# VH-VL binders against q54qk4: the designs that were tried, part 29

Target 1, 195 residues: q54qk4
Amino acid sequence: MNLSEDVLKGIETLSDEKLINDSVFKHIIDTCFLVILKKKTESDLFDNKAVSSVDTIALKQTFSAFIVFILESMKINYDQSSISDLLEEHKLSSSRIDFISNYFKEYRVAIRKHLSVTNFHFPHIIDVNWRLDLFMKSNAVEKLNTPVYLINLTTEQEENVKGKVQFAATLDQLQDLVFKLRDAQKQIERSSIKS
Short names: E, the ipSAE of ESMFold2; O, the ipSAE of OpenDDE; V2, 0.75 times the mean of E and O plus 0.25 times the DockQ between their complexes.

## First folded at step 13 (VH-VL; framework fv_nisevokitug)

Design k05 (at its last look DockQ between E and O 0.50; V2 from the best seeds 0.00; counts 0 for: pae E 7.5 > 2)
Fold by OpenDDE, look of step 13:
Structure k05 (fold): chain C 195 residues (1-195), chain A 120 residues (1-120), chain B 108 residues (1-108)
Amino acid sequence: as target 1 above (195 residues)
Amino acid sequence: QVQLVQSGAEVKKPGSSVKVSCKASGGTFSNYAISWVRQAPGQGLEWMGEIIPIFGTANYAQKFQGRVTITADESTSTAYMELSSLRSEDTAVYYCARGREPSTDYFDYWGQGTLVTVSS
Amino acid sequence: SYELTQPPSVSVAPGQTARITCGANNIGRKYVHWYQQKAGQAPVLVVSYDSDRPSGIPERISGSNSGNTATLTISRVEAGDEADYYCQVWDSSDDYYVFGTGTKVTVL
């Protein structure tokens, strides 16, 4: 299975029993599977006293990495032995491997079924076009004599389903948007399966 | 179908200890948290603690901390609850329970209950 | 500690609707579950946050949650619905499972 270095590092983080104690470990694994099954949200990751001792960034990275691992494993129908071997290679303890293995066994059918009917494709921007419009009055930009940019985003939400988002923005707003989108992209890349 | 079968009724003296067992069948055991919940006569339900068998670590309600010990044997799919320093107020039906799926915050399966009577 | 408050009793005539409330601060932000306990029996889950209804539970039984109150609704009440009902949540702050005080439903 071809996993990115970041994903593998995240998996390895789960082997650090000092950083990730059993309670935190369980919570991360639980939350990952439940999020994939649409029973919980990412925000639920922080709804546990046990995680208060863990760095937030590390927690999020580990969470995202493991989500990718689960999804990739399910996508290629990775067998239990291969899953265990990979986890062993990344120095997880036997008990933690067994814990994860049991989850895979328990949720394999449900997750694969879910993946077959739902596109875990995060909407991503595939094209951006913009033009300067000096005369455009937008309700969203009530500034007199300020250059307004008309922005057209082409998005892909589902397989071969393209969308278009159009809006007006000032230069400052556009810069802010770009920043937020870059941040969002980073987060998505951590949790998304590259098809 | 998952079933939880508990040990039989107990009669104990004040100051003694009681150990109740809960055997699980029909499904996996190791990843599911087993909880113990008690109910005094005519009273409500009270959570005592839980264990995750694969890890062997237990979490207890503050009220019972230091007096209750929850353990599990994966080889027999059996959880145990031991309560020490028994008092008359500990007279209750004790239930083991688990969720339908791992990491659920509810209890889908319950044992039949074990009556523990503490009397002088 | 987090506490769930229920009315001690609810009386309802056959065919009518029984509503059992469970009150707590911001309970609307929690997963609320409900149990039915008949006399001499173990509790039975009747409502969970899951979309799937527990096996054997009729559609007449449903749960709702808003603000500071969760509500169990039993429509078209039957004699067999007479039982104690408990709401339950999990509190993340203390990793503690909390049960409501319980409501005795009597079918008149």
Scores: ipSAE 0.023, ipTM 0.629, lowest interface PAE 3.2, mean pLDDT 86
Fold by ESMFold2, look of step 13:
Structure k05 (fold): chain C 195 residues (1-195), chain A 120 residues (1-120), chain B 108 residues (1-108)
Amino acid sequence: as target 1 above (195 residues)
Amino acid sequence: QVQLVQSGAEVKKPGSSVKVSCKASGGTFSNYAISWVRQAPGQGLEWMGEIIPIFGTANYAQKFQGRVTITADESTSTAYMELSSLRSEDTAVYYCARGREPSTDYFDYWGQGTLVTVSS
Amino acid sequence: SYELTQPPSVSVAPGQTARITCGANNIGRKYVHWYQQKAGQAPVLVVSYDSDRPSGIPERISGSNSGNTATLTISRVEAGDEADYYCQVWDSSDDYYVFGTGTKVTVL
């Protein structure tokens, strides 16, 4: 399996039991699997009392990383022992590893059916807008005096079927994102050129 | 097929406590949230709280915070609900309940119910 | 707290259609689940996720959810449908599992 360092760091954040207590952990895992199965939306992640104490940027980064982990694990048909080994290498406790492994066991068939029938096509970004904000976490009483950009991506999976992705980032985080997107583009170009 | 079997009916005096058990059989126990739901005579269903056995953590409804304790024993696949400082209003049938899948917002499996009567 | 309001009772003749409502502000943005409870028995899930029917539940029992009202519909009512019915949602801003006030369906 070839996961980016950002994805692996996002997964490893799930090992920080002080930042992500068991209730928050369960909520993140539940929401990841149910979003892939189209039974919930990303907004369900943030509209939850359990996650009110967690940094919104870290929460979204971890959520996105774990979704990528699920999808890549399904793509390469990663077995339960391989999933457990990877999670252990990234410092997750045995109880959290077992929790995640049981989710893969329970949902593996349903996810494969959904991906096979849908003929998965990654949403394309068709529009970007942004605004500057001085607060990192919306709806919270916190003043950071630090510029934070609220980014809205408009996506399209089919013609006129649009989606929306929102996140917050500092200027340094945006520059890092742009660098990583350019690097990913170069890797795709190299793979496409070679037969 | 998951089965939830609860302990038998109890008669209690006001001010005492009661501890109801819920033994699960068939399938995995540890990563499924087990909830307790009560129903007073002629009244509706009322969620009391849940536990996730593998973590040993419980979440309680605000109404019952401080008076209910929910625990689980993985070795016996049994969840417990203890309600303290009993009042006549606590006369009810107490159910344990669980989802079919780890990540559900509803209850597929229910115990048979335990009648707790608080009188005198 | 988030309250789910149901009519206390619904009376229907055999073979007719019973409609049981579950009202709350913006309930159409939530998934609604429905339970049937016969006298002296534990509840049984009959609809999940607004309209999904668990295995073994006849297709004449159906659900819908839009705006401020979710509805459980029982077509071709039989004597065996006489029971109490509860709607239920998951609600992150209060107690996680919220049940409706309950509706007694009486088959005439």
Scores: ipSAE 0.043, ipTM 0.594, lowest interface PAE 7.5, mean pLDDT 82
ESMFold2 (binder alone), look of step 13: mean pLDDT 93; pTM 0.948

Design k06 (at its last look DockQ between E and O 0.44; V2 from the best seeds 0.00; counts 0 for: sugar tag NYT H31, pae O 3.1 > 2)
Fold by OpenDDE, look of step 13:
Structure k06 (fold): chain C 195 residues (1-195), chain A 120 residues (1-120), chain B 108 residues (1-108)
Amino acid sequence: as target 1 above (195 residues)
Amino acid sequence: QVQLVQSGAEVKKPGSSVKVSCKASGGTFSNYTISWVRQAPGQGLEWMGEIIPIFGTANYAQKFQGRVTITADESTSTAYMELSSLRSEDTAVYYCARGREPSTDYFDYWGQGTLVTVSS
Amino acid sequence: SYELTQPPSVSVAPGQTARITCGANNIGRKYVHWYQQKAGQAPVLVVSYDSDRPSGIPERISGSNSGNTATLTISRVEAGDEADYYCQVWDSSSDYYVFGTGTKVTVL
């Protein structure tokens, strides 16, 4: 299985019992599966007393890495032995390997079914067009005489389903949006399976 | 279908200890938390603690810390709750319960309960 | 400590609707679960945050959650619905499971 170095590092983090104690470990694994099953959100990762002692960035990275691992494993229908071997290679204890293995065994069918039906395709912005409109009165932009940009985003949500999002923004708003999108992209890259 | 079967009723003297067992059958055992919940006569439900069998780590309610020990044997799919320094106030029906996978924030399966009577 | 408050009793005539409340600060932001306990029996899960209804639980039983109050609704109440009902949450701050004080439902 071809996993990125970042994903592998995240998996290896799960082997650090000092950083990730048993309670935190369980919580991360539980939350990952629940998120994949659409029962919880990423925000739920932080709703646990045990995680208060863990660095937030490390926690998020580990969480995202493991999500990718699960999804990739399920996508290629990775067998239990291969899963165990990979985890062993990354120095997880036998108990933690067994813990994860049991979850894979238990939820393999359900997750694969879910993946077959639900396009975990994050809407990808595939095209961006903009124009400057000096006269556009948008309810969203209350400032008189400020240049307004009309932005058209072409998105791809599902298998070849293209969407269009149109909105007006000031230069400042646009800059803010770009920043947020870049941040979101980074987060998505950490959690998304590159099909 | 998952079933939890508990040990039989106990009668104990004050100051003694009691150990109740909970055997799970059907489904998985090791990955999921087993909790103990007690109910005094005519009273509500009170959570005592939980264990993750595969790790052997337990979490206890503060009220019972130092007096309760929860353990699990994966080979027999059995959880145990030992309560020491028994008092009359500990007279109750004790339940084991398992949460629904993968999260255990609620309890899908319950044992039939074990009555523990503490009397002089 | 996080506490869940329920009315001690609710009386309802057959065919009517019983509503059992569970009150706590910001309970609307928590997953609230409900248990039915008949006399001499163990509790049975009747409502969970999961969209899947527990096996054997009738559609007449449903849960809602908003603000500071969760509500268990039993429509078209039958004699067999007479029981104690408990709400329950998991508190992330304490890592405790918290049960409500319980409500005795009597069918008149």
Scores: ipSAE 0.030, ipTM 0.618, lowest interface PAE 3.1, mean pLDDT 86
Fold by ESMFold2, look of step 13:
Structure k06 (fold): chain C 195 residues (1-195), chain A 120 residues (1-120), chain B 108 residues (1-108)
Amino acid sequence: as target 1 above (195 residues)
Amino acid sequence: QVQLVQSGAEVKKPGSSVKVSCKASGGTFSNYTISWVRQAPGQGLEWMGEIIPIFGTANYAQKFQGRVTITADESTSTAYMELSSLRSEDTAVYYCARGREPSTDYFDYWGQGTLVTVSS
Amino acid sequence: SYELTQPPSVSVAPGQTARITCGANNIGRKYVHWYQQKAGQAPVLVVSYDSDRPSGIPERISGSNSGNTATLTISRVEAGDEADYYCQVWDSSSDYYVFGTGTKVTVL
């Protein structure tokens, strides 16, 4: 699994039982799973006296890191043993590993279904329009020939819910965008095949 | 669906102790906080304390601090509440309870209750 | 310590509306939950988060919460509504789960 350094640091912070006692630990993990299931929001993380002893920045960073961990684990279909091995590598105690593993076991199906439904609720691109524009800053002598593409995406989320996304990009920026979209498409297909 | 089944009624003498059990089935036990709530005859509901079974971490209401001990056994999915130095005013029905969701501020599931009578 | 005060009893004729209050300072800043308890039975959650009804609870039971008062309203009261009703909050500065004093609803 490829997790960023920040995510791994956040996970390892959950192993510090002096900083993150068991009540705080449970609250953080509970809230992570419930936010992914759209049953709570990030604000619920702070509505608990147990977390008042933890630095707010550290709390938010750890929470965000574990959210990423759950989503990445679901994307690559990490099984229970792989999750346990990774958490053990980052020094979590057996009881904390078991706590997390129990939630993966209990909510894995619900999370997968919820993520699939969320894809149907995102706006879909139904039309693309563009034009090339040239910027000129001076009269006939001094010209700034920097080609810029004006891109309009027409979107539709559900019946009668339409929107527009408008931006300007150079050719290099468009090529980078296309590359990133192709890469994202392959990641989605990989997750579907492994599900 | 979660089901909580408690041990049977008990009659105790003042100064003794009682240990009430609460066996959970139909869901994950170890991650979910189990609370104990009592109700004296003709009186209201009174929260006594809670436990997170997998951690063994218990918290107690101030009134019961020092007399109540709440424990859990993951292998049997059973929580226990022990109240010591019993007095006549401890005569009550004792309930175990928990929420349906993690981090619940309320109780969806209740045991059937255990009557504890303290008399000489 | 945070305390929730309820009237000891409310009497109501069938078909009428019962209103059960739960009073505390700034209770409107907290989420209030309500339980119904019939004789010899465990409590049953009837309202959560001030106004949400769990599955199986009829629409004639509703809740509200503002200022210093939360209210459980039972419209078109039936004989089966006769029970004790408790409000409850979660409060980290006290004993976490704080129950109200309870209200006995009598259907005449």
Scores: ipSAE 0.544, ipTM 0.780, lowest interface PAE 2.1, mean pLDDT 84
ESMFold2 (binder alone), look of step 13: mean pLDDT 92; pTM 0.943

## First folded at step 14 (VH-VL; framework fv_nisevokitug)

Design m01 (at its last look DockQ between E and O 0.26; V2 from the best seeds 0.00; counts 0 for: pae E 6.9 > 2)
Fold by OpenDDE, look of step 14:
Formats: C-alpha cells, structure tokens, sequence
Structure m01 (fold): chain C 195 residues (1-195), chain A 120 residues (1-120), chain B 108 residues (1-108)
C-alpha cells in the first residue's frame, strides 16, 4: 500500500499511548468509521471530554490519516493480515491492532459498498497514452498555434468496465495540472471527510 | 443479529451484593461497550455505567461509584455488573445494552432485564 | 448534571398525532434518541439521530430537534403505540448517558 509519509506518521501517532490513551484511541477510530459511514461529522471528533488533553492539530492529523488509511485499505481490498502487519510495523499495540482489525472485518463489505456509490469512489487510471500534435487546435488549449499534447487516459471504474478520458494540453498546462493534482492529493490527505 | 441474554431474577438482603451477567451473541463483542441501565418499579431509566471489553476500562455514573463494578470476559462474551451494599432502593430491573455500530451513543440492543429485589 | 425533562403523560385518540417533548438546555445541539417501552418489556430504540430507522420502526414515528426542545412525533396513532417513551442523549461534559424522565402515552 502506497501511503504518504504524513499518513504513516498519523498512524504512528495512534501508537503513542501517552498522547493517545485508550479512550481517545477508541473515540478517534469510532469517529473515523462513523464519518465514513456518514453517521457523524468531523466536528464530532472534538465533542468528547477525553480529547481535550490532545493537541488539536495532532488530533486532526491523526484523524485524517486514519481516514485515508481506511479508505485506501478498502479501495484495494487489503487483507486482514496486511492491515495488521502495517499497523504492527508502526508500533501499535496488539490490543489496538485487534480493535482496528475487528472493525475492518465487520464493516469491510459495508464500507466498500458505500465507497462504490459515493464521492469516495473514483476510477483508477490503468493506462496513459499521449502524442504530440503540432497542427491540431483544441478548444481545451488556451494558446493558439502552440504544440499540444493529446492525452488519453484509460480508466477502470468496475471490474472490466473501462472508460476513457481525453484532453489536450500544452506542456505548461500539463505541468500545471500535475502540480494541482498533487496539491489536491495532499489536501485530501490532510482533510477529514465531512460529508 | 446481536442478542443479549441476562441472568435470572435475584432476591437479596440489604447489605449484600448481587452480580448480574449479560451474555452477548451474534456479533463482535470486544469492540463494543456494554452498558448497564436500571429501572426501579414505576420509574424511569437510569444509566449506571459501561465497559469496553477489549480494553477492560469501565466508566460509572457518579451515583454508583464505589458501589458498582462492571467487568467483561472476552472469552465467553459476557459482561457482569456487581452492585454491593444493596438497599431497598436498589430494587429494580437491570438491563444490559450495547450499540449496533461503533459508539453511536444510543442503544440498539437490550437484554431482557434482570429483576433484583432487595428485601429484609 | 444534565437533565432531560418530559411531560409525565400524553393522551391521544386513535388516528391522531402524538407529540412528546424532551426539554433541556441547548438540546438542539445534541444527538437525541428515543426509546419505546411497553409494559413488562425492555426499551426499544425507535428514533436515532441518524437517518437510519431502526428495523421494524414505522415511518409514522419521527424525531425532531431544535433549540431547547426535542420532539418525538407519532402520527396516525394506534393502540399498539401505547407505551412509555424516553428521550436520551450522551453528555460530553460528564461522559454520561442521560435519559429523559419518561412519558406515558395513552391511546384513548
């Protein structure tokens, strides 16, 4: 599983029993699952006496990190052993690992189903094809008479259901797009699900 | 579906103690807090406390602190509530309860209740 | 301590609408849940804060929450609706679960 360093650091925070006691731990994990299930919102994370002792930024980062972890795990249908191994690698105690694993077992189907029909679902890019076009003008390109790249993305939403996304871009535009996508990804990793 | 089955009715003398059991089946036990709620005859519901089995940590209402002990056995999926120094006012039906989903702060599942009668 | 206040009793004719109130300071900012308890039985969750209705609970039973009052509404009341009803919240300040004083609903 390819998780960002920030996400992994957030997961590691859950191993700090001094900072995150059992009550706070359970509250964070419960809230993450409930938010993903659209039963609660991020604001509910702070509605607990136990979390008052935890730095707000740390709490938010940990919460967001674990949300990403759950979503990514579910997206790739990560098996229980792999989940446990990852958590063990990040120094979580056996009881905390078991706690998380139990929820994954119990809610795997429900969450995956939910992800398939909600905004959390996005198609996987499985192939990229591109060519340089020196002569064709596209409405998607702001600059006239500039060489453009025609980009074809092959996507897979469901098993064996392929889609295609096509667009034209100058080199500068493409670089800008990549930058924006990376930035967006970072923002998503830093933010909790509110809806 | 989760089911909670409690132990049978008890008759106790003042000053004695009572221990009520609550066996859970049909779902995960360790992650979900088991709560105890009592109801005196003709009175309302009163929350007594809770336990998180996997961590073994219990929380009690202030009214019962020092007199109530809630425990859980994960191997048998059973929670226990022990109330000591019984008084006539402790005569009530005692319920165990839990959530369906991760801590949603409401109770989907209830035991059938255990009547505890305290009489001289 | 946080306290929830309910009317002791509500009487309603069959086919009419029963409304049970639960009063507390800023209860509109809390998740409020409702339980039905018939004579000799354990409480049954009838309304939770979330949109998911408990299994077997009819749509004619609903909850609302605003300001200092939560309300359970039972439309088209039937004889089978005769029961005690309790509101319930979780109090973040005390970490306690708090039940209302209870309301006896009588179907005339």
Amino acid sequence: as target 1 above (195 residues)
Amino acid sequence: QVQLVQSGAEVKKPGSSVKVSCKASGGTFSNYAIHWVRQAPGQGLEWMGEIIPIFGTANYAQKFQGRVTITADESTSTAYMELSSLRSEDTAVYYCARDREPSTDYFDYWGQGTLVTVSS
Amino acid sequence: SYELTQPPSVSVAPGQTARITCGANNIGRKYVHWYQQKAGQAPVLVVSYDSDRPSGIPERISGSNSGNTATLTISRVEAGDEADYYCQVWDSSSDYYVFGTGTKVTVL
Scores: ipSAE 0.746, ipTM 0.854, lowest interface PAE 0.7, mean pLDDT 89
Fold by ESMFold2, look of step 14:
Structure m01 (fold): chain C 195 residues (1-195), chain A 120 residues (1-120), chain B 108 residues (1-108)
Amino acid sequence: as target 1 above (195 residues)
Amino acid sequence: QVQLVQSGAEVKKPGSSVKVSCKASGGTFSNYAIHWVRQAPGQGLEWMGEIIPIFGTANYAQKFQGRVTITADESTSTAYMELSSLRSEDTAVYYCARDREPSTDYFDYWGQGTLVTVSS
Amino acid sequence: SYELTQPPSVSVAPGQTARITCGANNIGRKYVHWYQQKAGQAPVLVVSYDSDRPSGIPERISGSNSGNTATLTISRVEAGDEADYYCQVWDSSSDYYVFGTGTKVTVL
């Protein structure tokens, strides 16, 4: 399995039981699986007061990393033992590893069914739509009136086969995403120019 | 399909303890919080506490702190609530409850309830 | 502690609309869930997250939440709607679950 350093660091943050107590941990993992299953959005996590004690950057990095981890694990059909071994390498406790493993066991079939409809690994982004929105209601007990961008990416994996990726991001999250995308583009350009 | 089956009704004397069981079937047990909620005759619902079985730690309402112990046994998919130093006001139906899907906010699956009567 | 106050009872004729309130300071900043409990039965979830309806709950049952009041609305009330109704929140700051005082709905 090929995970970037940023993804592995985000996963390892889940091992910090002082920063991420068991309740917060459960909220993060629950939301990751529910977002992939299209039952919730990431705003259901980031506006949750229970996670407000966690640094926003760390929370976002961990959430995004675990989403990538789930998707890559499904793509390569990573078995439960391999999942457990990777999480143990990144210092997660046995109870947290078992929590995650049980969710993979429960949702593996549903996630594969959902992903098979999409049928992509390296989709091309062909369109982007967004709007700025204010929400008065979230999955959190304490609500925030915070502006977020609702982003819709239209993708194309095969010619005439289109898909969508939808997510919500605050201005800070969107700026971080754009920054990381520009850095990735810069690395690709450097690698392509070898003359 | 998740089902919660509780132990039978009990009659207790003041000052004693009661332990009510809640056996879960038809789903994953370890990841979902098991809650205990009681209802005195003619009264409303009162949350007592919860446990997430895989972490083994419980969270108790302040009113019951020191008198209630909530535990879970993953091998039998069974949660337990023990209430000590019983008094007549503890006469109630005791429910266990959990969610149908990942959630920490509400509970959709309820046990049938266990009547505990405290009288001398 | 955080308390949710409901009217003790609401009486409504068949076909009318019943409105059940759940009051607390800044309850609009919390997600409110609603349960229906018929005599001798365990509670049944009828609304989650202020306004979401679980599968199998008729669309004439709806919820809203703003300011200091959450409201459960039952339109076109039927005899089968006669029950006790409870609001509930999870207070993340205390990690406690709080039920409202309960409202008995009587269909006349």
Scores: ipSAE 0.067, ipTM 0.583, lowest interface PAE 6.9, mean pLDDT 81
ESMFold2 (binder alone), look of step 14: mean pLDDT 92; pTM 0.944

Design m02 (at its last fold request DockQ between E and O 0.51; V2 from the best seeds 0.00; counts 0 for: pae E 2.1 > 2)
Fold by ESMFold2, look of step 16:
Structure m02 (fold): chain C 195 residues (1-195), chain A 120 residues (1-120), chain B 108 residues (1-108)
Amino acid sequence: as target 1 above (195 residues)
Amino acid sequence: QVQLVQSGAEVKKPGSSVKVSCKASGGTFSNYAISWVRQAPGQGLEWMGEIIPIFGTANYAQKFQGRVTITADESTSTAYMELSSLRSEDTAVYYCAREREPSTDYFDYWGQGTLVTVSS
Amino acid sequence: SYELTQPPSVSVAPGQTARITCGANNIGRKYVHWYQQKAGQAPVLVVSYDSDRPSGIPERISGSNSGNTATLTISRVEAGDEADYYCQVWDSSSDYYVFGTGTKVTVL
């Protein structure tokens, strides 16, 4: 149950039923579980009409937070009642709690099998590969004709155990990401200098 | 594996309504959208609407808006489609359908179909 | 409203290739799924996401999608391929699941 403040905030965002209606909620949670099961990629989150009205950065933050929540819950073998209690504490409605709990029940064994191969070490980025692709494939709705960069992060949890994180970004999204990473770096440097 | 079993054939008079059931077995019911698709004799497939059972939210095709009501009962794992103000043109086989995996946009589980005949 | 147009019928001799088209404006921007329906039966998915085959579907059935046309190709046609075939897309503008007009494949 030891989740960072950022992760808990991202989870609590799922409780805002005016921002995240039930169709959007279902799509976000579906994609989280399927990405962990390696049946979808993070880009599939953005390529659905249900989420088109939601800010891309907020959507990614909520998605990332819930991925961490799933992985941490599996790491400590959180039972169904503990999951429900945590989600209730963070303002989710009973139907949304039950939705999440149903997927934990359905996918817990499958997720554990996937995680047992990789061990529960924290992955570190060891390599970055990218290419420009002019036609990004949409999973559910339509193909995008906007040029996108396909980013592949090679991660390592152990010396010979490698993982892969793949996502897509338009030029505008990539520029925004670079700007935010530079800003975060400056914030870290400022806090260290003032010590 | 998920199985969808529908209620039996119905004969109805014009102006009445019909309620067709679709019972799901072999998996989680409440999280998966259930759709209704009809097919008039010798004709093509028409999507009528869907529901996400746990939320109770339904979306309807424009053609059927106002005449169709789709509901679900989580405790019995059963979805229902009710079509009102029946006309002879509503004679068709009515299917319930859903995806095998979440976040897909096609149907790979189908009920056996329910023939509804509307005749004076 | 998004409409998918298919030829009403295709006739093909055994062992030959049947091509079933599904036409719509910019259909290449969408994923196209295909169903086979034999008389008295529910539809069966035979192609998903333009070209993916579900388990149990033979390799001689394939799909493609570009521009304004998606195509289902049945190579080395057998008598058992005689059925109605429907394309389908998901479209967010009004009716979500849009089926094509259907094509009857007749094996001569």
Scores: ipSAE 0.495, ipTM 0.716, lowest interface PAE 1.9, mean pLDDT 82
Fold by OpenDDE, fold request of step 25:
Structure m02 (fold): chain C 195 residues (1-195), chain A 120 residues (1-120), chain B 108 residues (1-108)
Amino acid sequence: as target 1 above (195 residues)
Amino acid sequence: QVQLVQSGAEVKKPGSSVKVSCKASGGTFSNYAISWVRQAPGQGLEWMGEIIPIFGTANYAQKFQGRVTITADESTSTAYMELSSLRSEDTAVYYCAREREPSTDYFDYWGQGTLVTVSS
Amino acid sequence: SYELTQPPSVSVAPGQTARITCGANNIGRKYVHWYQQKAGQAPVLVVSYDSDRPSGIPERISGSNSGNTATLTISRVEAGDEADYYCQVWDSSSDYYVFGTGTKVTVL
């Protein structure tokens, strides 16, 4: 199986028992499977006091990496021994390998079924377009007759598979979004420098 | 379907300890937390703690911290709850419970309950 | 300590609708679950946050959650619905499972 270096690094992070104790480990893994099974969302990853000890970026990266790992493994119907070998190669303990393997075994059919009908791959934003609508009234916005920006994100999941995400935002909302994204960018940059 | 079967009723003296067992059958045992919930006569449900069998890590409600010990034996798919320094107020039906799916935060499966009576 | 408050009792006539409330701060942002417990029996999950209804649970039983109140609704109440009902959440701050105080539903 051809996994990206980032994904492999994320998996390896799960082997760090100092950084990720058993409680955090379980929470991450559980959440990954539950997200794939559409029982929880990514936001639920942070709804646990145990994860407060883990760097947010590291947590998100690890989470995302493991999601990809699960999905890719399921896509190719990766056998249990191969899964275990891969995890062992990345220095996970026996108990953690068993933990993960158990879930693979238990949820293989369900996840593969889901994959057959839905694509769980994380899309990438490849293009952004926007226009200003001066006449849009949103009941959710207390401000009457405020210009609304219509944002169109073009996403790509796989080569030549494009999607679109559309949303509306006021100037203030857009500014807030940009601010948050910039903040995220800065955090990522900081993390990269420390590594 | 997972089934949880608990040990039989216990009668204990104050100051003694009781150990209740919960044997799980069906499904994966190791990955899923086993919780213990008790109910005093005519009272509500009270969560005591849980254990993740594969890791052996337990989490306890503060009220029972230091007095309750939850353990698990993977080889027998059995969880145990030991409560020490028993008091009359500990008279209750004790339930083991488990989630169907991991970390769903609710209990799909329950044991039949174990009555523990603490009396002098 | 996160606490869930329920009315001690609710009385309802057969065929009518029973509503059991569970109150707590910002409970509307939590996953709320409900259990039915008949006399001498273990609790039974009747409502979860999941879209799927627990096996064997009739459609007459449903849950809603908003603001500071979660509500269990039992429509077309039958004699067999007489039981104690408990709401339950997982509290992320304490990492505890929290049960409501319980509500005895009596079918008149």
Scores: ipSAE 0.820, ipTM 0.886, lowest interface PAE 0.6, mean pLDDT 91
ESMFold2, look of step 14: ipSAE 0.444; ipTM 0.683
ESMFold2 (binder alone), look of step 14: mean pLDDT 92; pTM 0.940
OpenDDE, look of step 14: ipSAE 0.665; ipTM 0.818
ESMFold2 (binder alone), look of step 16: mean pLDDT 92; pTM 0.941
OpenDDE, look of step 16: ipSAE 0.777; ipTM 0.867
ESMFold2, fold request of step 25: ipSAE 0.479, 0.451, 0.359; ipTM 0.725, 0.680, 0.656
ESMFold2 (binder alone), fold request of step 25: mean pLDDT 92, 92, 92; pTM 0.938, 0.941, 0.942
OpenDDE, fold request of step 25: ipSAE 0.818, 0.815; ipTM 0.887, 0.884

